# Designs tried in a protein design chat: VH-VL binders against o27280. Part 141

Target 1, 266 residues: o27280
Amino acid sequence: MDSMNVPEVLEIKRIVEESESVKTFIFSWDFRREVRPGQFVMVWDFRDEKPMSVSLIDPVRSEIGISIRRVGEFTDRVHGLSEGDLLGIRGPYGRGFELMGRDILLVGGGIGMAPLAALADEATARGMRVDALVAARTADELLFLDRLEAAGVNISTCTDDGSCGFKGFAHERLLTLEENHDMAAVCGPEPMMFQVMRILDERDVPAQLSLERYMKCAVGICGQCCLDDTGFRVCAEGPVFWSQELSRVREFGRYRRDPAGRRVPW

## First folded at step 6 (VH-VL)

Design E32 (framework fv_libevitug)
Fold by ESMFold2-Fast, scan of step 6:
Structure E32 (fold): chain C 266 residues (1-266), chain A 122 residues (1-122), chain B 110 residues (1-110)
Amino acid sequence: as target 1 above (266 residues)
Amino acid sequence: QVQLQQSGPGLVKPSQTLSLTCAISGDSVSSDSAAWNWIRQSPSRGLEWLGDTYYTSKWYNDYAVSVKSRITINPDTSKNQFSLQLNSVTPEDTAVYYCARVLRYSSAFDIWGQGTLVTVSS
Amino acid sequence: QSVLTQPPSASGTPGQRVTISCSGSSSNIGSYYVYWYQQLPGTAPKLLIYGNNQRPSGVPDRFSGSKSGTSASLAITGLQAEDEADYYCQSYDDSLSGYVFGGGTKLTVL
């Protein structure tokens, strides 16, 4: 059996409170194992297992971080844990982001900034120029601004309510930013990603988008993470896709699917 | 642009200590995103990793098992360089020696020095 | 002997596709990323592929990497005369606690 498919019980080394609803859980990690920004792990609390994106990759300190938003019973239980407590970690899984060129645009919404924060660290370490558009509903939901600033990232913000930066949505702010980039990486709510993708496509900027929906298992045998028309499975062939790959998916940005596979509007 | 420039003697007698330095420009030897490596290349053994030095809260080293008892790799933050010291050399240590950076996030040897041929006479 | 196994030579004509293999075990390629380096005569190796299949800036699209199980391969499409060089794969080995290299493949463009 592939040892990557068996959970390892790890001690929570440190917890960073990112906001009232988001925490980053930091674990010691053997970086001789493959880990890339855009990949995810299965987090097991000894009752249930859920996929979570890797938000910190620090081989020098031998640490990974996993950022978790409190949205349900599983995440509420995990948020109740303390340093020294144990979690099961299985993975990493999925296709990570690819870096190319000399400058990159990151566009993140809410918790979607988590995998992009890890990517920002890698891109700056590689010597790339990084611009980040960080979007949220309100100022207190903007994530990782201090990390991005410390890494030397050029930051633009927008909030739906205007409490920080541009008042409006990410795609509206992007239209006011006219700088060319060699590539972009996008993660956030699917309607936001669809609008951002369209603008980047019109600007001839190749983009990678991370889809975190319907990931029921990390072994690629569960059809509930499947995209229509293409047959792509988010956990097996994603979660990161190039914009050109997503242009042929009819449901992207328009519909989501419930656990039974039925179309549900956003 | 990051560059690595090697210096040191190209001829060492058996039983003596081989000493090389690698000067860094465009990056810091104490950068927490990098590890600084020595690799050698010989016709008989091909490319062989020897070890590294890197900084977190303090300086650390990893060394290849084959040379661990004889090798020291040390940073010099004031000169922005790092060195290789290999004790008790034999003719089998004859090789082209390279310094190289690993960007820890990519884990690749992305920048290499020019190489230094070291001949151990017999 | 090298820990990772490569063919000692490969050849092709301009415009063709050439593939260079790299075979290991579960303690190296099966668990860790694979990297590829190009070495021209009298020069240091140059990073060509990292993270199994990623290209650094400045490396032509003609070069691509892949990994399956305990093996990896480097593919060169549209082969050109300037691609004539030695090619090395590299990974990490947890039983040796160190980086490991393939024996190298001399690519000749006919």
Scores: ipSAE 0.000, ipTM 0.431, lowest interface PAE 14.3, mean pLDDT 83

Design E33 (framework fv_libevitug)
Fold by ESMFold2-Fast, scan of step 6:
Structure E33 (fold): chain C 266 residues (1-266), chain A 122 residues (1-122), chain B 110 residues (1-110)
Amino acid sequence: as target 1 above (266 residues)
Amino acid sequence: QVQLQQSGPGLVKPSQTLSLTCAISGDSVSSDSAAWNWIRQSPSRGLEWLGDTYYTSKWYNDYAVSVKSRITINPDTSKNQFSLQLNSVTPEDTAVYYCARVLRYSSAFDIWGQGTLVTVSS
Amino acid sequence: QSVLTQPPSASGTPGQRVTISCSGSSSNIGSYYVYWYQQLPGTAPKLLIYGNNQRPSGVPDRFSGSKSGTSASLAITGLQAEDEADYYCQSYDYSLSGYVFGGGTKLTVL
């Protein structure tokens, strides 16, 4: 465990511009430290560190990729870096996705497609049929479409503004898609995930959901991760939870907590 | 580091209340990182989880459906212990009773008390 | 009956490999981690495996766990006389809103 907790200073090998606001940073990785889809790493720019999901896992090329959306001071600084620059990487951390059955539905919103892209690679390598519903506010924010298509994934899209695919939200699009999957994996804004989970529960499709707010709980920073007063009591430190684990949590999809621990609407 | 020590009677008559205590050392009963559990073991029913108590801003309990109407699990912060009270006992409640810790966000019973054999007979 | 199903007994000779199975459903093992406990005669159960396949400090590496779908297994390699004990699997069940145990397996070292 100690080797996972010491940041390794890695050279940025390649940067892929996924959109105007998202970049994937690719590093050489020693796969004696196993990485699974759904796990995250702490990214350190020598001033601050933040949890980021692993979006590419390539043992053949000995590479991992980390996709980062520009949303504040830390991510703005990281987006200013170039190939050859250095970042500290600590991890991996957290519970990864579990694959079972013959076919899987992926439902991703915005940057939530990042961990699902890594999962899609593993699922297709296992010979599973993969259907992906990729959702975003606008067409320019749809992520990993070319990568998913190259992998043989069956892709459906939706955008809030109708600029690509179905006009509407992920859960509205899901209602128009076929119902028969052995499992699902879901990642995106928590209100989207809550609505999607309800539909999958009605269809008796077991789902795994990746909750960004639990990434810090997995590394021992629990003040930001309390979902309600009862606490979460199963062996699920996150970020990936089965839908049945989340059914007991009153706050899921309704509220978040600010740094002071106050309940705030999404 | 953490140890659990049980105390209580080994013989209870049918219809009476079974009462056991579990003293905690090396951790606080009010620690928000742990839940404090009672589990029993009998030849006929095996290991059965009965319930827990834990603190997160206030005290909570969870109870197994099979005993929910008869069971109370209470913390005592001044003595750093927690108790089991099981009402209206029958011979089917004869078992070895254990207290045990579960860390928050875990399902592992990582620390157990020594166990107390409770016989329910006339 | 127990919610998780284990064989009631298993046996082996010193140096042999023994595997103990634990079968559940989508509401327990299919959704949650599996834990294993060793119980020596007259003692409390001791945590042997957590998180499907992890060992607490002090547990020998000849004990290992695995999980696939709704089933789990405990493997003991290089079996020793001191391994003679009862072994229990455990998970959580969302339909019962509680922790669930297997019926236990009595391992005899012949």
Scores: ipSAE 0.000, ipTM 0.400, lowest interface PAE 16.9, mean pLDDT 82

Design E34 (framework fv_libevitug)
Fold by ESMFold2-Fast, scan of step 6:
Structure E34 (fold): chain C 266 residues (1-266), chain A 122 residues (1-122), chain B 110 residues (1-110)
Amino acid sequence: as target 1 above (266 residues)
Amino acid sequence: QVQLQQSGPGLVKPSQTLSLTCAISGDSVSSDSAAWNWIRQSPSRGLEWLGDTYYTSKWYNDYAVSVKSRITINPDTSKNQFSLQLNSVTPEDTAVYYCARVLRYSSAFDIWGQGTLVTVSS
Amino acid sequence: QSVLTQPPSASGTPGQRVTISCSGSSSNIGSWYVYWYQQLPGTAPKLLIYGNNQRPSGVPDRFSGSKSGTSASLAITGLQAEDEADYYCQSYDSSLSGYVFGGGTKLTVL
């Protein structure tokens, strides 16, 4: 009897509207099943099942939260649900973030801020100093600012259009930040993460990066795993990887693979 | 301080193999943060990427479709250099040949060799 | 043909703004970073702009890059005689699985 492989039907306890396109669904959770920032769950709407990062881990209230961006049929259906409705939750899966040192930099782009919000809560609870660089296309798409502020996180923002904070991309903003950190955690569009990783490597800051496409490897789907530079697939435990591991994968930040294994643009 | 120095013949006869070498100083040919590239330039075709070699856990090559059937790019770790061999050359292969570095993170050709004019006489 | 399309020539007078365009498709510029190179006569190309709009150390702030959709532009403000050179854009093309260059633009300072 392995409960990890059977969806548990849970009631949506609360829904938080994070933006026009993002909602966080909050469920009661039995913390005898440990959940760590960086892990994901499979969300089942009784028609299809998709991996979603855990964005809230609250053992005091016995709650987890799952943040979902509206991007297609499955997510449109889930966004149509109300408090009191039911979803199937299976997991958690994947390797979570590891915390070390006294100071951490979080760099999040769009929905990638979701797993980093959970990490911010854990890091602050450990007494770490947390700086977050939150990036989005526009001010309305910046996620979790109120929650990060409530957790005591030092926030910098950037938007592509300059509507909030620095005008430009996350890596451009990072170049203007002078604080040193013992480690970093990065999650967002892969091209953003690639540029950020490069800067952090030059500064000798060890970084962990969360890659959504590798979540399927953690549940035993090798076709979605890291590709070596010959196109040969290597199973890797995801979705969180150290920058040292990703620096050896030339496809990271340059291209992804379609189901046929062909290089496709980001 | 990285520098690339090219050497090889400036004149090659049609049907023969063109061979060029690029010596690296200030970096390692087996650095897992770099790829080592050959690019050529001619008035008719402009700048044309030919291929690369790079090391992660083993050596890899990428080659441009236009030359893939007759090109080989090889590293030499003992001499800290890499080479280009282009088989069955024709007058259309007349060009200035450059070696160049790409850092994995930028995908930019940030360091270039001096260039070697190769004439394929007919 | 070159995979990326540039005008073969451009010109300007000292002190003016000049813009050089680079047009591609969804398989290259539409999906990948754009890079720009300056080539002075008799020399190898030199990296001028990386990552669409970033300058390497030593490149004057008169040079700037931008990208919109499947096109990119290099802008040179306060044009100077020393800017007279050939300029090349470069990206990656996923359908070719390789790096692609523009045909080059010869900039003349009048």
Scores: ipSAE 0.006, ipTM 0.413, lowest interface PAE 15.4, mean pLDDT 82

Design E35 (framework fv_libevitug)
Fold by ESMFold2-Fast, scan of step 6:
Structure E35 (fold): chain C 266 residues (1-266), chain A 122 residues (1-122), chain B 110 residues (1-110)
Amino acid sequence: as target 1 above (266 residues)
Amino acid sequence: QVQLQQSGPGLVKPSQTLSLTCAISGDSVSSDSAAWNWIRQSPSRGLEWLGDTYYTSKWYNDYAVSVKSRITINPDTSKNQFSLQLNSVTPEDTAVYYCARVLRYSSAFDIWGQGTLVTVSS
Amino acid sequence: QSVLTQPPSASGTPGQRVTISCSGSSSNIGSYWVYWYQQLPGTAPKLLIYGNNQRPSGVPDRFSGSKSGTSASLAITGLQAEDEADYYCQSYDSSLSGYVFGGGTKLTVL
């Protein structure tokens, strides 16, 4: 049986403005094709294709949502689209989050809250206790607070500038939170994730971290979807990894890759 | 890859405005993953953080309390630079001035400019 | 005046261990990460330690950091002649809403 890896052209059903720089694009979805929190799709605007995490999984409405931050030419073009316009979507791809235990800590920075918002919905539906630490540079960049509250999530916020909640970075706020969790899930800028991972490791809290930086190749082309010394391919084995696996990666939290695959400091 | 290059006058008269620029290569001044800082160093006061500018949907500034009334830090997206203007300078403002980057979710100054010695003297 | 307190000088001979202290309060080191910078004569400071105890790529494992309560320490083992430099600690202070530095320690390698 042939496998097709071709984008399905879908109509944008609804657009939600999450912030000045973030929009969620909502599409009808046939849930005979499973989607799990932590998975990503390739979004095609008929010029370029980019990986985007799924931020809403709603089988009741038969909808998925994809949250996109405006950071470059592709995302700027997509932000210019309207309800009724078309995008190509293929996937889902990658390993989603695994849930275990009775309670979970979510730690998200900026757009990293997108896959964690989907995870929060699943965890609460399973009857888990969910605590979320939501971090951003300023109050207007904190994402999904109303959605998390509606789901029954216990929310802590921190902003670099102190405009909402704790003044400081996610890892600094985490140091002031003493409650143990059976597991954690972390998504955000890699330097933030590295600092958070260190604290969770010291507390013996197993954590899963979502590495979005390597999701450029959805078909498993070797070299572009790899972590340093472990050889993990983000599209095949990620984007979600356990903290124990990431502790062996020399470049995690220290370097990123440019388009040629060369190391660049954060 | 990322480099910071400073330019500006080395001598400024008391009561005048001190102006320095920092040119960025390998990154964008409007990158939302970075804050762009000015720090000075003098024998009498050591290292002093003066302030920063950064972009997240809109531009922000933070300024050290000690200079807040006299200082302006401005980005220039067209030239990929940011500047320092310090008004009403006195000999106490004599220092080596550095521009530096802080990455989001870190307090570390990971990349520094070469430094500019500014002497405030008549 | 510096907000974080460091000894003004330290010294050692090649191969020895040297420790440089940095003391603060609950509004800075007690709540925030500590960073260390090395400044060679005539150059800008360079990041040596971040996140209390992490080394950037290229920093020898002879350098290590630690933090306890409102104080931090930089340890240099197997001291080398090229380690002669000024060393600065840095943190963030919530009461000042800004970054704060130690007064610096001049390390002399005898």
Scores: ipSAE 0.005, ipTM 0.438, lowest interface PAE 14.4, mean pLDDT 83

Design E36 (framework fv_libevitug)
Fold by ESMFold2-Fast, scan of step 6:
Structure E36 (fold): chain C 266 residues (1-266), chain A 122 residues (1-122), chain B 110 residues (1-110)
Amino acid sequence: as target 1 above (266 residues)
Amino acid sequence: QVQLQQSGPGLVKPSQTLSLTCAISGDSVSSDSAAWNWIRQSPSRGLEWLGDTYYTSKWYNDYAVSVKSRITINPDTSKNQFSLQLNSVTPEDTAVYYCARVLRYSSAFDIWGQGTLVTVSS
Amino acid sequence: QSVLTQPPSASGTPGQRVTISCSGSSSNIGSYRVYWYQQLPGTAPKLLIYGNNQRPSGVPDRFSGSKSGTSASLAITGLQAEDEADYYCQSYDSSLSGYVFGGGTKLTVL
């Protein structure tokens, strides 16, 4: 891809409110810089820069979208912006998803549905059959259901509290789904992803998992981008990994490191 | 479905080595989705985690601070089992010893062996 | 000495609600999830609640868990005679780099 690492200042063309805490910001994009589902960009508000997954890729309209959850100071500022305001965008970065076969499963938790929504658009455009398992703690945290339905995706939902669909966790819902798939793509909290991966492995379904939560820098190494045991740098070698690659990582699904570098369980 | 079967009960003299084995059926000791644990239970100390062994590209061990200098937990992939060696035992090591499984992302002991009573007495 | 504190005993009559507490600190329950085990006489402990409030397959919905701050609680509604057992809470402790258990609560169904 283009090796230039200078942010381009782009105008916010449209804002879609996905939920009370999530907005999708849409920008005109020059597709001479190809963007693939699963890749991310660095978003610069002229004070701080943060990595965000690309959630919409539309070459027909020449647009990309980035979905941002409100979780802190940076995201609160960005959520305060309006159509016509400016943001710096740098990228894309990282390895995207690879599509294979005819029937695919998407399993997303919370904001993890953002990169999977872009993947669903591409898969359905290619004529693939797409089943999506959309998981969240509560019904109001389920994302992109209208987009997935409009694209012709077969949707199953689950919430921890039972407010929409199956009451329980994504992996518990997956155990009640009997259809085989040629591949799966998974994005969400790491404990969810690990449980889903184990079930898919038992069913001989190859899975790709996205580890956006570890993207701490876009163009280098910073310790927190590096996975234990293998030395994988999420921003360079990821964020998307095949399940067989992740099975070799001691840390994946077992523990994480806090800001002090201490090993802590999930 | 998954079952853990421990060695029989016994007496061990003070200062000797306590040795126990846990045989696994329905899962592999080298499964990268599990850690294999030893836990003991006594009236004076209650339930006490001793340590584990698990495989992910290579073998690892974690041991409780209270026993770390005396304990070894080893897998045996050919027999699909794992063992506990506890050196220099004292009467305070008298307990029912359990082997147990923890799944990779969890802190839950979801499968337990039947328990082995070990008495440390002269 | 147990790292997590439970009452040594609890009691109730059939049909009653009983609650068993488990108290810790910021290095264990305050930072990590809580698990509960039921132990019938002469048997190994059985996982009853995982991840603060989730039930394994086969555990009746009469059993529920909760966590707030540095404390956790196991609630049993519609108490039955077969619920008479020892109950243990468990978490992880970052200061000890290991799993920790409560001292256990003997539940008597009157």
Scores: ipSAE 0.005, ipTM 0.473, lowest interface PAE 11.9, mean pLDDT 84

Design E37 (framework fv_libevitug)
Fold by ESMFold2-Fast, scan of step 6:
Structure E37 (fold): chain C 266 residues (1-266), chain A 122 residues (1-122), chain B 110 residues (1-110)
Amino acid sequence: as target 1 above (266 residues)
Amino acid sequence: QVQLQQSGPGLVKPSQTLSLTCAISGDSVSSDSAAWNWIRQSPSRGLEWLGDTYYTSKWYNDYAVSVKSRITINPDTSKNQFSLQLNSVTPEDTAVYYCARVLRYSSAFDIWGQGTLVTVSS
Amino acid sequence: QSVLTQPPSASGTPGQRVTISCSGSSSNIGSYYVYWYQQLPGTAPKLLIYRNNQRPSGVPDRFSGSKSGTSASLAITGLQAEDEADYYCQSYDSSLSGYVFGGGTKLTVL
């Protein structure tokens, strides 16, 4: 019996307010199973269960962190919790990021910076040069800037409204940045990731992209986690995919699916 | 550019307290990204982790079972140092003592002091 | 005895491949990351491999680590004279609630 398939009830050790809409919940974690950046866990509030990316991996203090954006009933309830309260955690699940070369570009949009923050820690510990492009709608929604700066990451920002850094979208900012990275990792809204991927392909930079958008209530529900053209199950095959894999997917960047599996425009 | 500098060579008599310090430069002893460790090395026991101290919202200590009853590791934020006190020493405590840092993500002993030879005379 | 088991010695000639094993149990290597350290005579140990198979900046590609089940291995390809040193593996042990080291392997370059 693999205990990874049953939620462990853990006490919330600490809560970090990342923004008005995002909190990081920190738990003591017994590293009986290794955790890698890009993996996710199922968070259970004793009523419903949702997938959340691991945003902090700290074996020194035996802690993991899970960053949660307030977007609905489940996340509203979780945001109402305090230090000392209990949550169920199951996992980790999914394919993590792979690191190669000496230089990495991170491109994150909104909550997509959560798995990339954990990756930045690993890349800097490996001795890689890390450049991060952090994108959001407004300055208030830029995440993990202090943590990235503390890790020695070279940071560029952009906001749709121009309230911090470059005024415009991530792909527009990327066109003004240098081209010489050994690899890239990208996580954020799918239209952003599609545009960023196209630019990185033209620069011959191999990229890994995280498709956390397709993770729904149930791990392994094929119709909700499956990509249209390839049959990839995001929770089983992903959430991290190489750009070469995604370039063959007609669905990527063009439409999304509702919980019933129907196509809806971006 | 982080460096750890230890007490010089030492001699301690059996039954007395061994006291060593480790001075930190290029990082803070209260850094929330690091734990500060003591490790010793002897021909008979090899490398042996003794314990650590680290800060999150308050100070914590972890100690190896073999020394837990007689060891204390304390930070000194004003001097940016941490210390080891080992009570009731015996000749079996003769070793080279190292201080070392463990960083948050790597979880490795990534920076080591130069080592301090401590001899417990018989 | 050491909690993690390494051969006490290993040897090779320049250009050859050598491997150093490290064996543990489910309470240490089976559950936790493995690290490798190189110690030259008269110096402190130096981090060589972290988290099973990652190299710090400045460590050549010819050093690599791997882990399978309750065992780990350090591989050195293209062996060079300057690789002559003691090598130690390290993990964490949940039953001891502490870090554990191997007994060390003295590598001789013939």
Scores: ipSAE 0.000, ipTM 0.429, lowest interface PAE 16.1, mean pLDDT 83

Design E38 (framework fv_libevitug)
Fold by ESMFold2-Fast, scan of step 6:
Structure E38 (fold): chain C 266 residues (1-266), chain A 122 residues (1-122), chain B 110 residues (1-110)
Amino acid sequence: as target 1 above (266 residues)
Amino acid sequence: QVQLQQSGPGLVKPSQTLSLTCAISGDSVSSDSAAWNWIRQSPSRGLEWLGDTYYTSKWYNDYAVSVKSRITINPDTSKNQFSLQLNSVTPEDTAVYYCARVLRYSSAFDIWGQGTLVTVSS
Amino acid sequence: QSVLTQPPSASGTPGQRVTISCSGSSSNIGSYYVYWYQQLPGTAPKLLIYKNNQRPSGVPDRFSGSKSGTSASLAITGLQAEDEADYYCQSYDSSLSGYVFGGGTKLTVL
């Protein structure tokens, strides 16, 4: 029994339109409730609840931000809300990112930049050198570039259509980047993360990867998390995993599971 | 490299308005990653945050409760600066005034102006 | 009076450890990060420690910060003559909706 398992009804203080499909909802937050980059909260609209990564942690303004992409019924309803409206928030939950060494590479795809933006703030605050590879389908879907630049992050971009930066996928862009790093953090579509992980492994860069599909496991909704096809429990608290942990998961990068638990190809 | 340069009169009479400016170089006053602050320092009150101005989709101000009724902090995008107006000054407003940046993502007062001593006397 | 409480003075001899305390409440230090600033005579304050215990580039590792409950501490090991300065803690206060500073500690190197 977790004392943070009861939703608090919070007023939306501010909404930032990050793109046509992404909004950041900002709430006043009591920072006696510790929150770290890579953790998530459950967002409750008084009908359904969904896990959402924390994308802004700002104790100076007493605020957290939650970035939400419009992808379905729940997120469409939340996107229809205005400043002053109420949402239920519980958490934070899950295993956050760990920082080590002097420099870090962030690789984010689409909304996967949300938890990495919060991590960039912490890494920069610790005096780390931060390089970010920000990937999206189009220039309009590149997220948090101004925020990353303001934090002193060294930014590389790529878009599938070539509308901004390198034309191609994140892993193709990563191959053109020659700097080594003490660690990496990766978040985005699972096929992207798989390809990036392979390159980082060849470079002996330890990586942490954030997996959206394991957020529910971290709050006990699924009961038991099986991270390999033999049914063996990894006993890792998601959503953030080290690359060595993910190398044991045959599903990673090859297929996903729908809400019913069925395997579907990426 | 970001720098803040202060200007304004060092002497203000009681009951008048104290007016200072802070010119910004190396960053934009309308940068959505920064908040632009005024802080003063006096022997009687120590370091005291007065307020800020910042831009996201529109301009916002936050003001310390102790000065809220007398203070205005305004950006000037054409000159890339921001100002402090403090009305109805008393000798207790005698202080060294600093402008300072909070880079939202470091959450610290990371860049400070040189300071301006303002004396309130007749 | 300042919202955060610091001792008005501290002293040490070269090579010693000095600790400067900063006390607050649940509405400030108990909930929010603590920052430390060093002010040399005639200069603006300079950021020394951010987010409780982090050092900006260029700050020696003999400076460290910590936070526990509603209090924070700045520790200076291997004290040097050039450390003689005023030190200020700073946090945010939710009840005031604003930044708050300690009263400052004048560190004298004997």
Scores: ipSAE 0.000, ipTM 0.414, lowest interface PAE 17.1, mean pLDDT 83

